# Miniprotein binders against Biotin--protein ligase 1, chloroplastic (HCS1), part 4

Target 1, 330 residues: Biotin--protein ligase 1, chloroplastic (HCS1), of Arabidopsis thaliana (Mouse-ear cress) (q9sl92)
Amino acid sequence: AMESDASCSLVLCGKSSVETEVAKGLKNKNSLKLPDNTKVSLILESEAKNLVKDDDNSFNLSLFMNSIITHRFGRFLIWSPRLSSTHDVVSHNFSELPVGSVCVTDIQFKGRGRTKNVWESPKGCLMYSFTLEMEDGRVVPLIQYVVSLAVTEAVKDVCDKKGLPYIDVKIKWPNDLYVNGLKVGGILCTSTYRSKKFNVSVGVGLNVDNGQPTTCLNAVLKGMAPESNLLKREEILGAFFHKFEKFFDLFMDQGFKSLEELYYRTWLHSEQRVIVEDKVEDQVVQNVVTIQGLTSSGYLLAVGDDNQMYELHPDGNSFDFFKGLVRRKI

## First folded at step 7 (miniprotein)

Design S24 (from B2 with W34L)
Fold by ESMFold2-Fast, scan of step 7:
Order: sequence, then structure tokens, then C-alpha cells
Structure S24 (fold): chain B 330 residues (1-330), chain A 86 residues (1-86)
Amino acid sequence: as target 1 above (330 residues)
Amino acid sequence: MTIKITFKIEAMKMEIEIEITVSDPEELAEIFRLLLELAEKFGADEVEIEVRVEENGKTYKFTIKVSDPEEALRILEEIIKLIKEL
């Protein structure tokens, strides 16, 4: 009596013959799974003419793949015109996919698929997820900073190559992207642990060319240079993987310290003054502190006018944002 | 019984999600006791439990929230040890 709740088609695309053989093997095994009994149909890029639209709004697989010169990340691509979660595609199938595989969709939706309770991302938003492996759990939380930095640098690289004015993309610690005080993107990392390795799935949303209701990179660009060529999702994603692979290798070899200076030049928090509250013997003490950077654990490091050091922890509330701080001296 | 573990990182908060599907709910009581003791021992900030009822059993989702990365890693390692012993 019960039928599958949903179905979707996943188009598989490889950079070289090696990745193409992986795609053929996955299709033959029919091994990819999605949650909620979703039926998955696997299609090779060569078979996907009817699904790949010839319009400027659909993600262009060939444009992206032809730009990739990486050795690990982005060489195997999964695409669907509409998905509930690119993150679910890569995380549920981690063991079946090459590490570094990326999933992209044009529309990401939330809800049970019924008309009245469906939310859909605006078309033109760059929605993607990809995988990596790490062995040291202590530095896994820092990967979101490496990803954030790679996104900001990728945007700058594309603008530079196209002769466009630089869009000032900033990082709002720990995992948001902003332009002119408005959020344009976000990052989510998850991992599973197996055989002393962390299997990490990274999800990124970036407002590139989406219409209302939010701002996007191309809206900002049009404001600065009305006759400029627009940024393309495919070019940004390609540039992202080029920067990310470089930064990831540096991070794994030399730690976050190697990226720290660039990160501080890019984030919103240099010399930011904030009010923190501390409870001393049933009395609430308010201190004004200045953000200095990050601690080794990735939390905000600040200094007070009394020269005391503070490690600031998020609590999810804007009013109580720095509640639960650790007070340090020296 | 099937057990699935996910380690989520959100805004420097760590969540350990444990999804357990059992045919007999009595099997779960001892596992829950061990998981709660582990979370308390290592200073978890919050523990959430969600239950989904399905035709072939019940799925329990146990979410442990931790702000300290070192404590989150210790909790994860101990959970993996417990699962190996089940």
C-alpha cells in the first residue's frame, strides 16, 4: 500500500576518464541513497540532454567542469535541478563517492513537498556541498573558517579576471558572509567519525544572481558598474575549489596560523568594541572589550581596557551573545 | 538495532546526533542511561531526545550539544566505544 515519498534524478559528471568511470560504476550499482525513502535515478551527463536546460538560469555543468584544474576537489559533480538538500546527497553517500565530490542544485526546497508548506531558495543562488577527510578532531571546527576565506577570495579572483570592481565580501564570525551589512551567504559543516577519520560534509549557500527578496553579489555589482558583465555561479564555484584546495593544503600542513592574517583582513571584527557581562559574587559586571582575533580553539579573543584577556563564546542570542565568557589575565 | 552517529558543527557549537532504531523499546532504556551518564560526565550543555514511531519499530534521536571542542571529541570517542560493546 505505501509508495515512495519522493523521487529525484541525479546527473553525474566527471572531469576526466577516471571520474567518468566512477559515474558509470555508480549508475550500474544504483548505490546512491537519499533520506525519507526518496527514489534515486542516476543519469550520466551524456544522457541528460532533456534535463539540462538551455537557458542562462540553469547551472552549466560544462562551464564549471571545464574551469576545474584541481587535483582533488570538484572533479566529480552531482547535479539536480531541484533538491531538498545538497548536503544530504554528499553526506548520506559519503562511502560511495570520491572524497572531494560536489553536489549542486538550482533550487533547494524545505518542507514535505506539499504546495502550502514548501519553501524554495531563489533561483540564481549558488547552493552546493562537498566532502573532505580530516584526522585531527581538534581542528575540524576550524574548517568553516578555511571555507569562508576560500569563498571571499574566489569572488575577488573572478572579479579580477573579468576586470570588474571588487565586491567587498566580509566574514561575520563564525560562518556567515556579508556585503554592505547584508547577509549574502552561509556555511554549515557536519561530520561522521569512522576508523579514526572525520568524514566532513561542507554546505555553502551564496547569493550570486538570485532575485528578491534578498540582496546578491550581482545586485551589488550592478550598483557599482551598471554596464558590467555579471558574475556566474559556475565561475565562482570553479574559483572556490581552486582557492579551497590551496588553503586546505596550507591549513593541513601549517595550521590555521598560515591563513590567520588574511582571515583578519577579511572579517568584520577587527577592533570591534563589545559589551560583555560577567557574574562576580552575585553581582553582574559589565566590561567593554576590543576584539583582537581568534584563540587556538577558534573562539573570539578580546582585551579589556584593564588589559585582561577574554575568550568569547556564542550563546545563540544577540542580546546575550558574549554570555559565558572565559576571563583570562596575562 | 541500527545506530547512526553524526557530528555537526554550527557556529562553534558541536552537536553529536545518535539515531537508534529498535524493535523492542526495552532495549533502549539501558543505552539511554549510558548516553546520559556520558553526556553529564563530560559537561554537555544540553541533551535533546526525539522519538519517531514507525511500522517496524521506534527511532530515537539523541542530540548532545557541547560548546567545548575538546569535550565534544571526548564524548564522541566514548560513544564509539559504547557502540562497539553493544
Scores: ipSAE 0.096, ipTM 0.591, lowest interface PAE 5.6, mean pLDDT 79

Design S25 (from B2 with W34E)
Fold by ESMFold2-Fast, scan of step 7:
Structure S25 (fold): chain B 330 residues (1-330), chain A 86 residues (1-86)
Amino acid sequence: as target 1 above (330 residues)
Amino acid sequence: MTIKITFKIEAMKMEIEIEITVSDPEELAEIFRELLELAEKFGADEVEIEVRVEENGKTYKFTIKVSDPEEALRILEEIIKLIKEL
């Protein structure tokens, strides 16, 4: 009952001979670690036939890897049918894995054994984490916006390539993805700082083909075109890394300004009116402001009816645009 | 004496965590200054610092959470004085 959080099998897959040699080296050293003294078994893709089931519900490593044409991101893949956290796999092993390595799982779970409730993500959700390095701490949080854009553009690219209708995936600042007013995905980034570099781990969940009660991209697609071919997690992930690598290079070279116009076309917040609360001499004052865009630091820029400009910050961990309430930090 | 420092910086719901372990409290002032400089580079709007001291089988914990680096330095100077008295 507790074997899944006490023992873990990770399948390693490389795009070229370079990545394949890395995978062999990692297996020989047995150096990958996970929290809570989880025992890690490393398996090469060629040895993983008994872990890959023919039910068509498991992530198809070959389909993904054959779609990759990137030079850095997604060329080294770690997969397991079930994990507690793809984020833990890449973040705890940052120094051992090539930068740009991706971890994918079919099921992500929370909880333990029969003495606790075990939550599991629905199959068909695209759940992955990957790594990158940055030097300038001032722009590190903006990476979330670059990731969000890459997801939305990847979905469009796959639809275009397959001749499918456009799915309008929108960004809810700072890190959520929506279609038709319903959440279809989210992004979670963390970083450590070492050797004057920010080691960034990016986690993404995207509802591609999961069942109810949540909506997914394929449910939206069937609503628009009932007899269409379905979107595949592998194709979206491949398209994601292609778009992300291009956007990341632009971002590093020219800053977020190079992506800002596309971001504003894609987000939910153009001309949105929100209520902000400020404390003035122990009184709570509510002001209505209109969202104009982003500040250079990546926070919301808004203008009041008095034509004063405001920088808006999340209220703790609960930023909720649907409540129409954002509190300014004083 | 074992002193473990956990430094957490948050901006735009993204967190960076740094852990440092030292045995000499004379190193603390420089470490805290360097960590607060990192917070400014990260663009943090909030920092949380936890200092855990283990001495002769007893554990002491100090936690601060601030948005102003100058305020943080003032509080940390007082924490250093308390640690040196253990």
Scores: ipSAE 0.428, ipTM 0.720, lowest interface PAE 2.0, mean pLDDT 81

Design S26 (from B2 with W34R)
Fold by ESMFold2-Fast, scan of step 7:
Structure S26 (fold): chain B 330 residues (1-330), chain A 86 residues (1-86)
Amino acid sequence: as target 1 above (330 residues)
Amino acid sequence: MTIKITFKIEAMKMEIEIEITVSDPEELAEIFRRLLELAEKFGADEVEIEVRVEENGKTYKFTIKVSDPEEALRILEEIIKLIKEL
């Protein structure tokens, strides 16, 4: 008969007086909720001097906020040294938080995933979630690609500003990030549709300075330039929101096509060969196809040697889920 | 009568939840067809649909989680019949 009473402290920080007033209002109402009857304590940054320690390893709220030059995203920050899920903080409190609010934690014990994979994040990993709104459901899943691209460009931007060699972060479709063939990050998005709009929660984990046995950006950097200054999570996150706001505006105005060329230069799948199983009148046929790009719906577009087109879903297979058919498309 | 439909799918490993509220059971068949068409368009591996009905202070809940759209439609048609009898 063991009951675990979970509790967490959420530190609220704003870029301007506008966000600071929102933080005060939230604290006064004690309105933020988390699942599993987690008890939530809200603390203003001005009151959190004892909790915000001078550890080199703790996320630096001031350094992050000083890096923010955005007009919408990342201007309201929620931070905790330890959380079960940054994603739960923003998704469970979507109606209470300004759109574009970001939640950051130093340690995340438990994640969420489609395949029931658990995300375990050691200290030094950049773990954050933020919110946005979209109206057109057809393009909502494409937001993952915009987020992935913004992460890769943010890393390049920080390296450029610091005079460091570029770290070649690549995208593994649909939502993973890789360096030198090793996973350094992942993206998890969820959306709810209410009041004629999609409320999107974006979660990102990026290995910046976490320990072995995984690789991280700073380990790659030290391999290329051993005497270089290290990348900081705060600077990468600030650069991320700058790039994301720019790309999000392009995406909303001109569609994913405006980002498509950059996406293909960044992903791992150009000219990749894949084996596809296809059913023709209950006969199983294996075809080798070459990845060409993305379909308008965001799935992999591939072409066979006979110029026949295929749409490939997650796991590298094209599958009509409802019919159990592997299907070719024109 | 208040009928709340919660529809959940996964598209490119992204979870999408759609919440629709109606008062007329006659709208349900069209809504369910559109939601299942959306799931097919996104290539969803599995769909979860929850229907909550509030009538005279009582709440009724129906939940389905299926990978076959024809099976989903059959179950939803039976749920519509039950709701119309409330």
Scores: ipSAE 0.390, ipTM 0.708, lowest interface PAE 2.0, mean pLDDT 81

Design S27 (from B2 with E37L)
Fold by ESMFold2-Fast, scan of step 7:
Structure S27 (fold): chain B 330 residues (1-330), chain A 86 residues (1-86)
Amino acid sequence: as target 1 above (330 residues)
Amino acid sequence: MTIKITFKIEAMKMEIEIEITVSDPEELAEIFRWLLLLAEKFGADEVEIEVRVEENGKTYKFTIKVSDPEEALRILEEIIKLIKEL
């Protein structure tokens, strides 16, 4: 038998006595598990002082939790100073955790690798994952867009509250976040299906205060206002859950149409002209299409020079986003 | 009888894994129609459905791989008949 040297301490924090009792129950059962035979140690917030006392740059659990006024999301927090994946923590333990539980880490040393844009996780990056449930599989993938909007609006809300310049965070379809043409974050969602519900795990990485070699929100802010106060990960995450819960409720009640105009104001692709490569009689032909929006399925809606409507799908073998799009006539 | 259905799709780079366990083969036709509609909605070029049946201590495995959603439903209907005969 080969024993894994990997060990992980998960600190459990609850917003109210209800979540605190859940944390105690989880610790007593030692029921949280991680892949690759990782040994998991569960620690209550009251026992975790030794993990945070020596690092002033650690995520401040109390600052975050005291800001939460949501009814579902972010009320149960799992934190570790270092994890292989926040996404694995919530997805592998979906049945054990309250829906809406969030996992945060200061350092993530191995990304899930499900996107071509594998995220580097230096200290100062806001890295978190949380869970939700949906019943209608036809709209499950649209949750990525709701998450993206909640991130961009959360940044605006924090800047507004602190009297800071507007940081223009934009969405690059389907799941990336950009500022001034540079990638500042990404979103990874996965779903399983159990008991007639889709169990969705949402992962987000956002460059808030990480240094070289990438850009971050605080670097952009300092470029605009050198003497300004810095953005804090805890403030952004709190604002995120407040915005997300509002947008999620709107999305569930009225569909994505209710958020669609805000999405188009926020994304990079309005009226964008894209060169798409088509195969005609074993020859590659380049066609220009103009992006109009999203189809009901959530793919890019584009109009060709033939005035036909096309749905653009990513090609798994392409390294260039737009060169790898395949047109499907609708 | 325990029937486990496994199905995966990817939509806008999001992976969706569906695993359903039922005991009554009469439920399969509705489940298969639903899975095929999801696959069609998200533009899946090829659909792969795995069906595992456990009955009287024996395990039977069926893997269905189809590129045409209309043909897929017909094939799945024949598999339902086979399962009912176990």
Scores: ipSAE 0.689, ipTM 0.858, lowest interface PAE 0.7, mean pLDDT 83

Design S28 (from B2 with E37Y)
Fold by ESMFold2-Fast, scan of step 7:
Structure S28 (fold): chain B 330 residues (1-330), chain A 86 residues (1-86)
Amino acid sequence: as target 1 above (330 residues)
Amino acid sequence: MTIKITFKIEAMKMEIEIEITVSDPEELAEIFRWLLYLAEKFGADEVEIEVRVEENGKTYKFTIKVSDPEEALRILEEIIKLIKEL
């Protein structure tokens, strides 16, 4: 928000009576908080007729909720037509919300000062954040890869269900989603630690049905099949949670290796050549390496022309896979 | 005595913040080794650990910022000794 004393309405929706009772309890306590002294009003779905039903282009809560069959993720939904950050909603209220709660918004904005200094996401972008818990800090960052896979597979599932052409959504390590060389999405994860558990907040933006000037999944689909039915944000989100819960369970039970083949089939980096710079006695030495996969820590594994293995880390350094430049770390 | 340890790392652009509160300084060595292990695993070039101690209405703050894990362990062992004397 541009003001330190802003107002925000959050609509609460539950899958079953259990989640509905949670929503009622939260509304009665008025316990949800947002940064910058934002005043939060909580509204039950049944009471949100003017916010939910009067805008034909707004995220359809009922369509989403009716599509999910998960046991943990996405069963409690928080929606607002406009938010500064879905990530802030779930992360600032982690202790108040059921783990697995999802927050969705139609428009996300960032900035300070006057209106012209504020950017807004285009309407039609699927923007959401949700929470999960992990106990093993060694594998916490790998959750980003599980999320990426769930997004790409959700798109494929929705296309298959609707009889649509395959949209080849690819992963650009570590956090970006691409189609035909153009960015269509991104993932941001953060974690805090409490009571011997890592509290993970996952944020995702995916261009589904944005208008101009950006590309989106529906624009790609129309290019392939001009008379095709459109992809809906609600159906993709539902499919996402179905895939994510399955992949998360597999990841927790068998580790990332159980998903590794699918990840490499989906990412942009198989056999990619990159230039790595090292300093030797104040001289810059450049070595060409070929990306092979991921290390156990989740960083890039590469092999040099000398057949030696390298682990590549961004770690605050700028790197550009299109230009093939990354920095080596040991 | 209340001892609060704050530690942040970034792994594959994901920020992980660890905050641990203990009352027994004997737990510190294990905690510090664990944090340094995570820092090494995720390739942190520089490690920053903040330790705040509240004792009898007084606050003591120790901040360690090092690039060498062995030097970090040495400094943390000295900090543990100082805390035990409070």
Scores: ipSAE 0.660, ipTM 0.852, lowest interface PAE 0.9, mean pLDDT 83

Design S29 (from B2 with A11S)
Fold by ESMFold2-Fast, scan of step 7:
Structure S29 (fold): chain B 330 residues (1-330), chain A 86 residues (1-86)
Amino acid sequence: as target 1 above (330 residues)
Amino acid sequence: MTIKITFKIESMKMEIEIEITVSDPEELAEIFRWLLELAEKFGADEVEIEVRVEENGKTYKFTIKVSDPEEALRILEEIIKLIKEL
């Protein structure tokens, strides 16, 4: 027999009796798996009283679930106080979980489970992953933009509902979130293909209430309105799924064009001028280009001072300076 | 005969893994064209496709790594011929 190097407890929570029955079935089968021989224990929410305390500032499962009014996304919740990856929970168990299931954790760690030196994320960060299905592979990568947009609009909705000033969350293409020039979040999507469908796993980290030295939404809010009520991770996540389901339906029905104008109002790159290096006949040439928007494939569309159009494929490490990253002229 | 095709591609930092299993080599040409079309839409500089064939208890592996889609199609057509001869 193989001994596990780590163990993990997953709490299962459903919005209705339908999702509650799914949770019971999963526990009876003990069918959920994680990489690296991690031993998984499944616990129903009704049995998890010892894991969740009011004074612990842990993610409040009931507060989140009571906020959900969606028909597909976020209705089945998996929670653990500490995980290596929420993304792994949903992606490795795609076939076992209802599509639209969300996994949430209070702390993500990086490092080997048997070592004493382990990195841990700040508590108060909203860290979650969820699943969806798509049929057309050509538009699968565009889902990242739909997710980004849903996060920014969810934050605005929560602020509006609470009578708070809007926090100006901006998108840094393709998958980062910024406030006042500082990163507050990121999105990671992966997909596999099975039964003629793309199985997409979406991961999101958003700095809501984590402490120094990183910035967070509540730190920005306190700077604008010191006596305001704080934003809660549970309310933002609920608002996220409400916005995401709406935007996902528009995206599937009408394509990304239905969301494109809102996306350009929300991203950092409208009319941005950048320097791009291109290789012409073994010579490096620098061109100044102005970002116009997105191509149909989801890459950056830019126009040069030479009046030529470019599709830019930026290096993942450098957005503002695109050294050697131009793949083709359009 | 069991033929397993594995294709991994990254587009705008999103990783997409496609795994297809078929038993009929005649389906391969359509599958390979579809994968190469996706690679082009994703702006891939290099395409890697692995084809694993299990026949009569033996395993055969073909790995294609090319930067030219036209050359990729030519090589894939030759691999289909080899598989049909197994």
Scores: ipSAE 0.631, ipTM 0.841, lowest interface PAE 1.0, mean pLDDT 82

Design S3 (from B2 with L38W)
Fold by ESMFold2-Fast, scan of step 7:
Structure S3 (fold): chain B 330 residues (1-330), chain A 86 residues (1-86)
Amino acid sequence: as target 1 above (330 residues)
Amino acid sequence: MTIKITFKIEAMKMEIEIEITVSDPEELAEIFRWLLEWAEKFGADEVEIEVRVEENGKTYKFTIKVSDPEEALRILEEIIKLIKEL
């Protein structure tokens, strides 16, 4: 007795005739799959009128697609009003979808699992996942930092284009986004290896226009300029892909060092002092270290009171990444 | 004999999964050494390895989860010996 074969409708939208033909082909083959025997129905944008109601503040596919000026990322869009995981849509169908395809949902009701980072979205949150390929496994985890930078710069670009005050989005290492000391977003990346390439799925949640009592970018903007036009999820996502494509190309060509100064200007941790708990002879000893930056592997680089360099790693048991840090001498 | 290796690592909260299928157990030592070198280069904090073997119509499954790549290699060498005896 299995009580639910869930069903899901995915709306497909392409930037040009090339992507539109891909969408038609996918619908004809009915080749997209989701876990747990979920039945998938594929709908072209032109057929989606009955799925979007007039009283809905649903994600506007046309507004997003009209903002895209990229050559690879975001040109093929999958949308559903409600999904368990945008990440599952792109990762389970990596071989069927063009690389750079994005999945967006208005409501995401589940995360990856009880012991992993879980992102639950209210309506008005920008929830999306997209794909990319990398060949050098040593730098794959650093993609999270490239994504974080692209989000912060996209918000600035949208504010600039609209003549709005800048919203200062900061990065909390390794994968969270903050404004005025409050979390407004998070990033989750996974990868598989196939045909000598790392197939990377990137998931992002960003609080753009969600209701009370949570904070969001538009709540911050209203506090700064109450009469201003609001930020739109579609414009931010478009600006994100424009910035991400530029940063990704720079990262692939010149490595993370090319983005490192911008990253340190954007993160919360420059010269931060942190208390690290080390076990010495089965006793807990507190040591103070000062964060200097990142190691080549992407972990925190810190200096102790002894002027020695340390790499900080999580102990695997803490849900607060900074509480479970352990020192490795470099 | 069909041997499917699923290698999972987590680095900086990012999960990376590698799947390799081989038919010759003599290839396993080199493959496991290569995978553990990748885990070290990623700066992985944990490594999970699942080895699924199909032999004589039966399926055997070995799962290892370790934080130390050198410990993983020692355990994997023992698993290779067991697989060769199937």
Scores: ipSAE 0.400, ipTM 0.709, lowest interface PAE 1.9, mean pLDDT 82

Design S30 (from B2 with A11T)
Fold by ESMFold2-Fast, scan of step 7:
Structure S30 (fold): chain B 330 residues (1-330), chain A 86 residues (1-86)
Amino acid sequence: as target 1 above (330 residues)
Amino acid sequence: MTIKITFKIETMKMEIEIEITVSDPEELAEIFRWLLELAEKFGADEVEIEVRVEENGKTYKFTIKVSDPEEALRILEEIIKLIKEL
């Protein structure tokens, strides 16, 4: 975390007059806060001409907002060219922002500005966070799967709309996105319980047009269709909220079972054989299981050669997806 | 389970943070109910519960905010008893 006082400009943009009035109210109250004593300056979109460069590389607020046809999500936008965390913006200010507000940045950074410890995200990565409310804590953990599906379907929708070839975005349980065996994105969901509601903050990073060190959607697209027009972050984000709102409504009305078949078609784990290793004294015992799906709690459901059912709770060190290996910690 | 105690002078409140990572959500249900009952019993001003689902399992962060230092100490004592029983 940065020790010195920093300044940050947050541009507020609303879909309709209702959201525009919220933006004016927030600016008048100067009510948005960030950690580490960051000084926050709130700017309305109409006043942001000097901050919105005609640079082709900056997130285009108007292009995104004009694409929004949702009733709840993405109608209030917070943008900054550079932030320490989009997730902090929405989660730290949950009570001040309309539920469904989205924060977008071109660059996320970590560390101090004048040291070798400063890290910056690659430019061209779609980095965003948004909020939602849920009442039933038992199904809150499943929201990350709904988000994952909305991202994969949004990419397909944009490709279809632009007449581009299909990009096969896959889900690696619980929260990673892959194309052709390489990671292109990740999802982080956090939830706080207040006033009998779960306040959920969703963060997403998706490699759309960023260069090294990882692959991105546009690199995959160019490999398949070298003369094609490139995918834009704004179009993907707009399509994401359209899909997410539909999937969220379905999830709330009919439960995850309504999305389960699509999830299994999209994830990397259907019929995967996994070796589960347990340590007993100085001996390693191995059992082979086959992944069947998810339990009601959102963990991996597997079946052994003895036809017994297993619920797998692997962590990052014990689950090697590419080797199909799970090790239990003693 | 990790415990952090923070006293914020500006708010005149003590914050007790409890972070629990569990593999079995059913075990957490009893702990969750107990922590809420404990907070109510000793008059906590605010209870914040944060849930994260990650590769390491489900992580629950429970923050109890208490204006009275004596009440905060009683809550801490009961939490220590719970830890000994796990």
Scores: ipSAE 0.000, ipTM 0.227, lowest interface PAE 13.2, mean pLDDT 77

Design S31 (from B2 with M12L)
Fold by ESMFold2-Fast, scan of step 7:
Order: C-alpha cells, then sequence, then structure tokens
Structure S31 (fold): chain B 330 residues (1-330), chain A 86 residues (1-86)
C-alpha cells in the first residue's frame, strides 16, 4: 500500500507533573493518529526547544501554561507550527487524550502534498480545539453558545486587565463572532456518543493578530488606542479557559438559563426583524418575524405580526443568516 | 449477539453521531425511543437509523428512514422482532 508524504510533529506540554506523565505515556505508546495516513511524531516540550526558541511570532507554550488557573480545561496542550486541522487532532484521538486537552496551531492548511497550490491561514489567528464530555444530549448543542460567551468575555477580561478599551465582540447566531460588522471568528463543534456519554470536540478560530484579508482584534484596538499594548493569543486563550470552565460549571449545574441574559446582551439579534421564506404547496411565501430569543432547543424564537410564536431553523444549505431559515410554529 | 446502532443528527449546525453497542435485544426499544425523542427535539425532518447485527459469524444490516414518528416506532418494533428471531 502507498504511504502519504504528509508528516506532522505534535509537541506535548502539561501544566503539572500529572499531565507531564500523560505526555510521556502517549509518546511511548505512539498512539496518536491523524487522517489520510499522516505520519505523526510526538515530541515532549523539553525536546522541542529547537522548534520555538528563535520564533517570536510562534505560539508561546510557556506563556499560555503559566497563565491558566483551571482545574480541567487547557491543562494538557498539543501544539504544532502547522496542521491541517486542530479539530482532527482532538476528535480522532479523543480516547487517548485527557478530557479537556487543547490543540493549538499557528498555521492551518488545505491542499494535497503533491500540489504546490496549498492554502494557508494567516499567521496570528488563534486556532484551537479542545474536548469535553456531557451526558444529556438535549443540551449538547447549547455548548457552542457557552463557548461563544467564554470567547467574548475572555477578550473583555484581557482588555480590562491591561487597562485597554473594550473591544465589542458580538455573537452572530449560532456560531460566528463579529466586531464592527466584520467576522473575526467562528466556532465548530462535533460530538460522538459512547458509553452513555457525549464526547464533544470544540474548534475555535479567532482573528487576534492577522490583519488580512478581513480584520482582527489588534487592528480594532490600534484604531481605538494607537499606542496601546497588543493582545496576545496566549493570554486570550488562558482567559478563555478560565471563563469557559466557570461558564461550563454554571451551565451543567443550572442550565443555559443561568447564562441567557449575558448571551442576549452579547448577540446581534435582539428585537431583529427578519424576512423568512417558507415553502407552502411549492409556493414561496415571505413572512416577517421579530426575534425574541432562544427556544429550549436553542433555535431562534420569533414572533410574527400575528403575535404567534415561531421557531426558526437553518435549512442546512444556506450560508446567509436571513435566507434559508425555516419557520416552524411552536 | 452483537448489535451496533448508528444514528447521526445535525442540531444547530452541530453534527452529533451516536454509536451504541449492545448484546441484548431487549435494550433496543428504549434506545430507539430515546433516539427518536432527540431527533424530534432538534426538529429533524427525517430520521435515519442503522442497525448492524452480528450473530453466528454472519452480519445483518437494517437501515430505517422515516419522516413520521409514529411510522418510525412501528417499523422499529418490527425490526426488534426480526432481530430477536436471529
Amino acid sequence: as target 1 above (330 residues)
Amino acid sequence: MTIKITFKIEALKMEIEIEITVSDPEELAEIFRWLLELAEKFGADEVEIEVRVEENGKTYKFTIKVSDPEEALRILEEIIKLIKEL
């Protein structure tokens, strides 16, 4: 059988001796796998000094680890300068990694190794994926809202700690992040179910210090305060896990209602009027509805001009928020 | 007997894949009811459940595609009966 020429080096870093022992065990087993017959080599942080010592623009593993104060999330870090997908690293190796493990990369790429036309993400994006477990499938999809809130609050927390003006990061339902009408990030969650537990993989991309092709947090910050210190990916990720662990515990204990007020203050959709296209007897009918909030299932709750309540679902085929929403009476 | 149930649903643009392995056909009714309730909660228009049964060195595959919850329960009950006969 033919092997792929693709190869990948994963650097393993732990917060304490417990996580360091896990890293050593994984390296000894050589058990981490990636799709498309990618050859994986595992390197302990202590052995990876040659990969990070002279690159000031690479993700700083020690700066991140020294900033985290969590009990579960982000305590085991997997880093590579270049990956096809951080999400693949954590999802394909869910059973091998401690729950709460995070994978970070500086560059994410698409394309075949044989072609010279390979797309690469801009360096300076904070791109990471991590894992968690849940038992109640009815609330599993709501985790993406908890993640969104943790990102927005983490940015606010870092700005506050540094004495910087607040960057108004907004949530575009269900899983995008915006600043001043421009997309700065997105969230992708997937789950498998085994042994009565939902194994959730969370992927996040956030434009921190990449100015092209769109915008980033530091570009917005420079526009508000040109002489300010810049936001660092490592500090935002640390703050993210602090906020996420707090919000996750609250979510698991008290449900999403405990976070709902904060979510509505942060999202773009309060009292928004939208035109929804619905198919009736092969005819397209346009209806105007006003967004009120979220249903218990996490879909958009809207009220029509007839004062009837509707649940709005994406049709799965539309990338336009206002097109492809399907109206279902509740 | 080894029975593997696979169910895939998209909820809020999040893909959820459920894979359950049991050895006792008596567990199937509860599992199927739970999967259908989860699908209904997230507004799935069509439910697809795959069931693979390994018995006496042979593999049997059932695929259920239904858009009506009442029809789905009826079909699942018939499939459970067939599995118990193996």
Scores: ipSAE 0.712, ipTM 0.867, lowest interface PAE 0.6, mean pLDDT 83

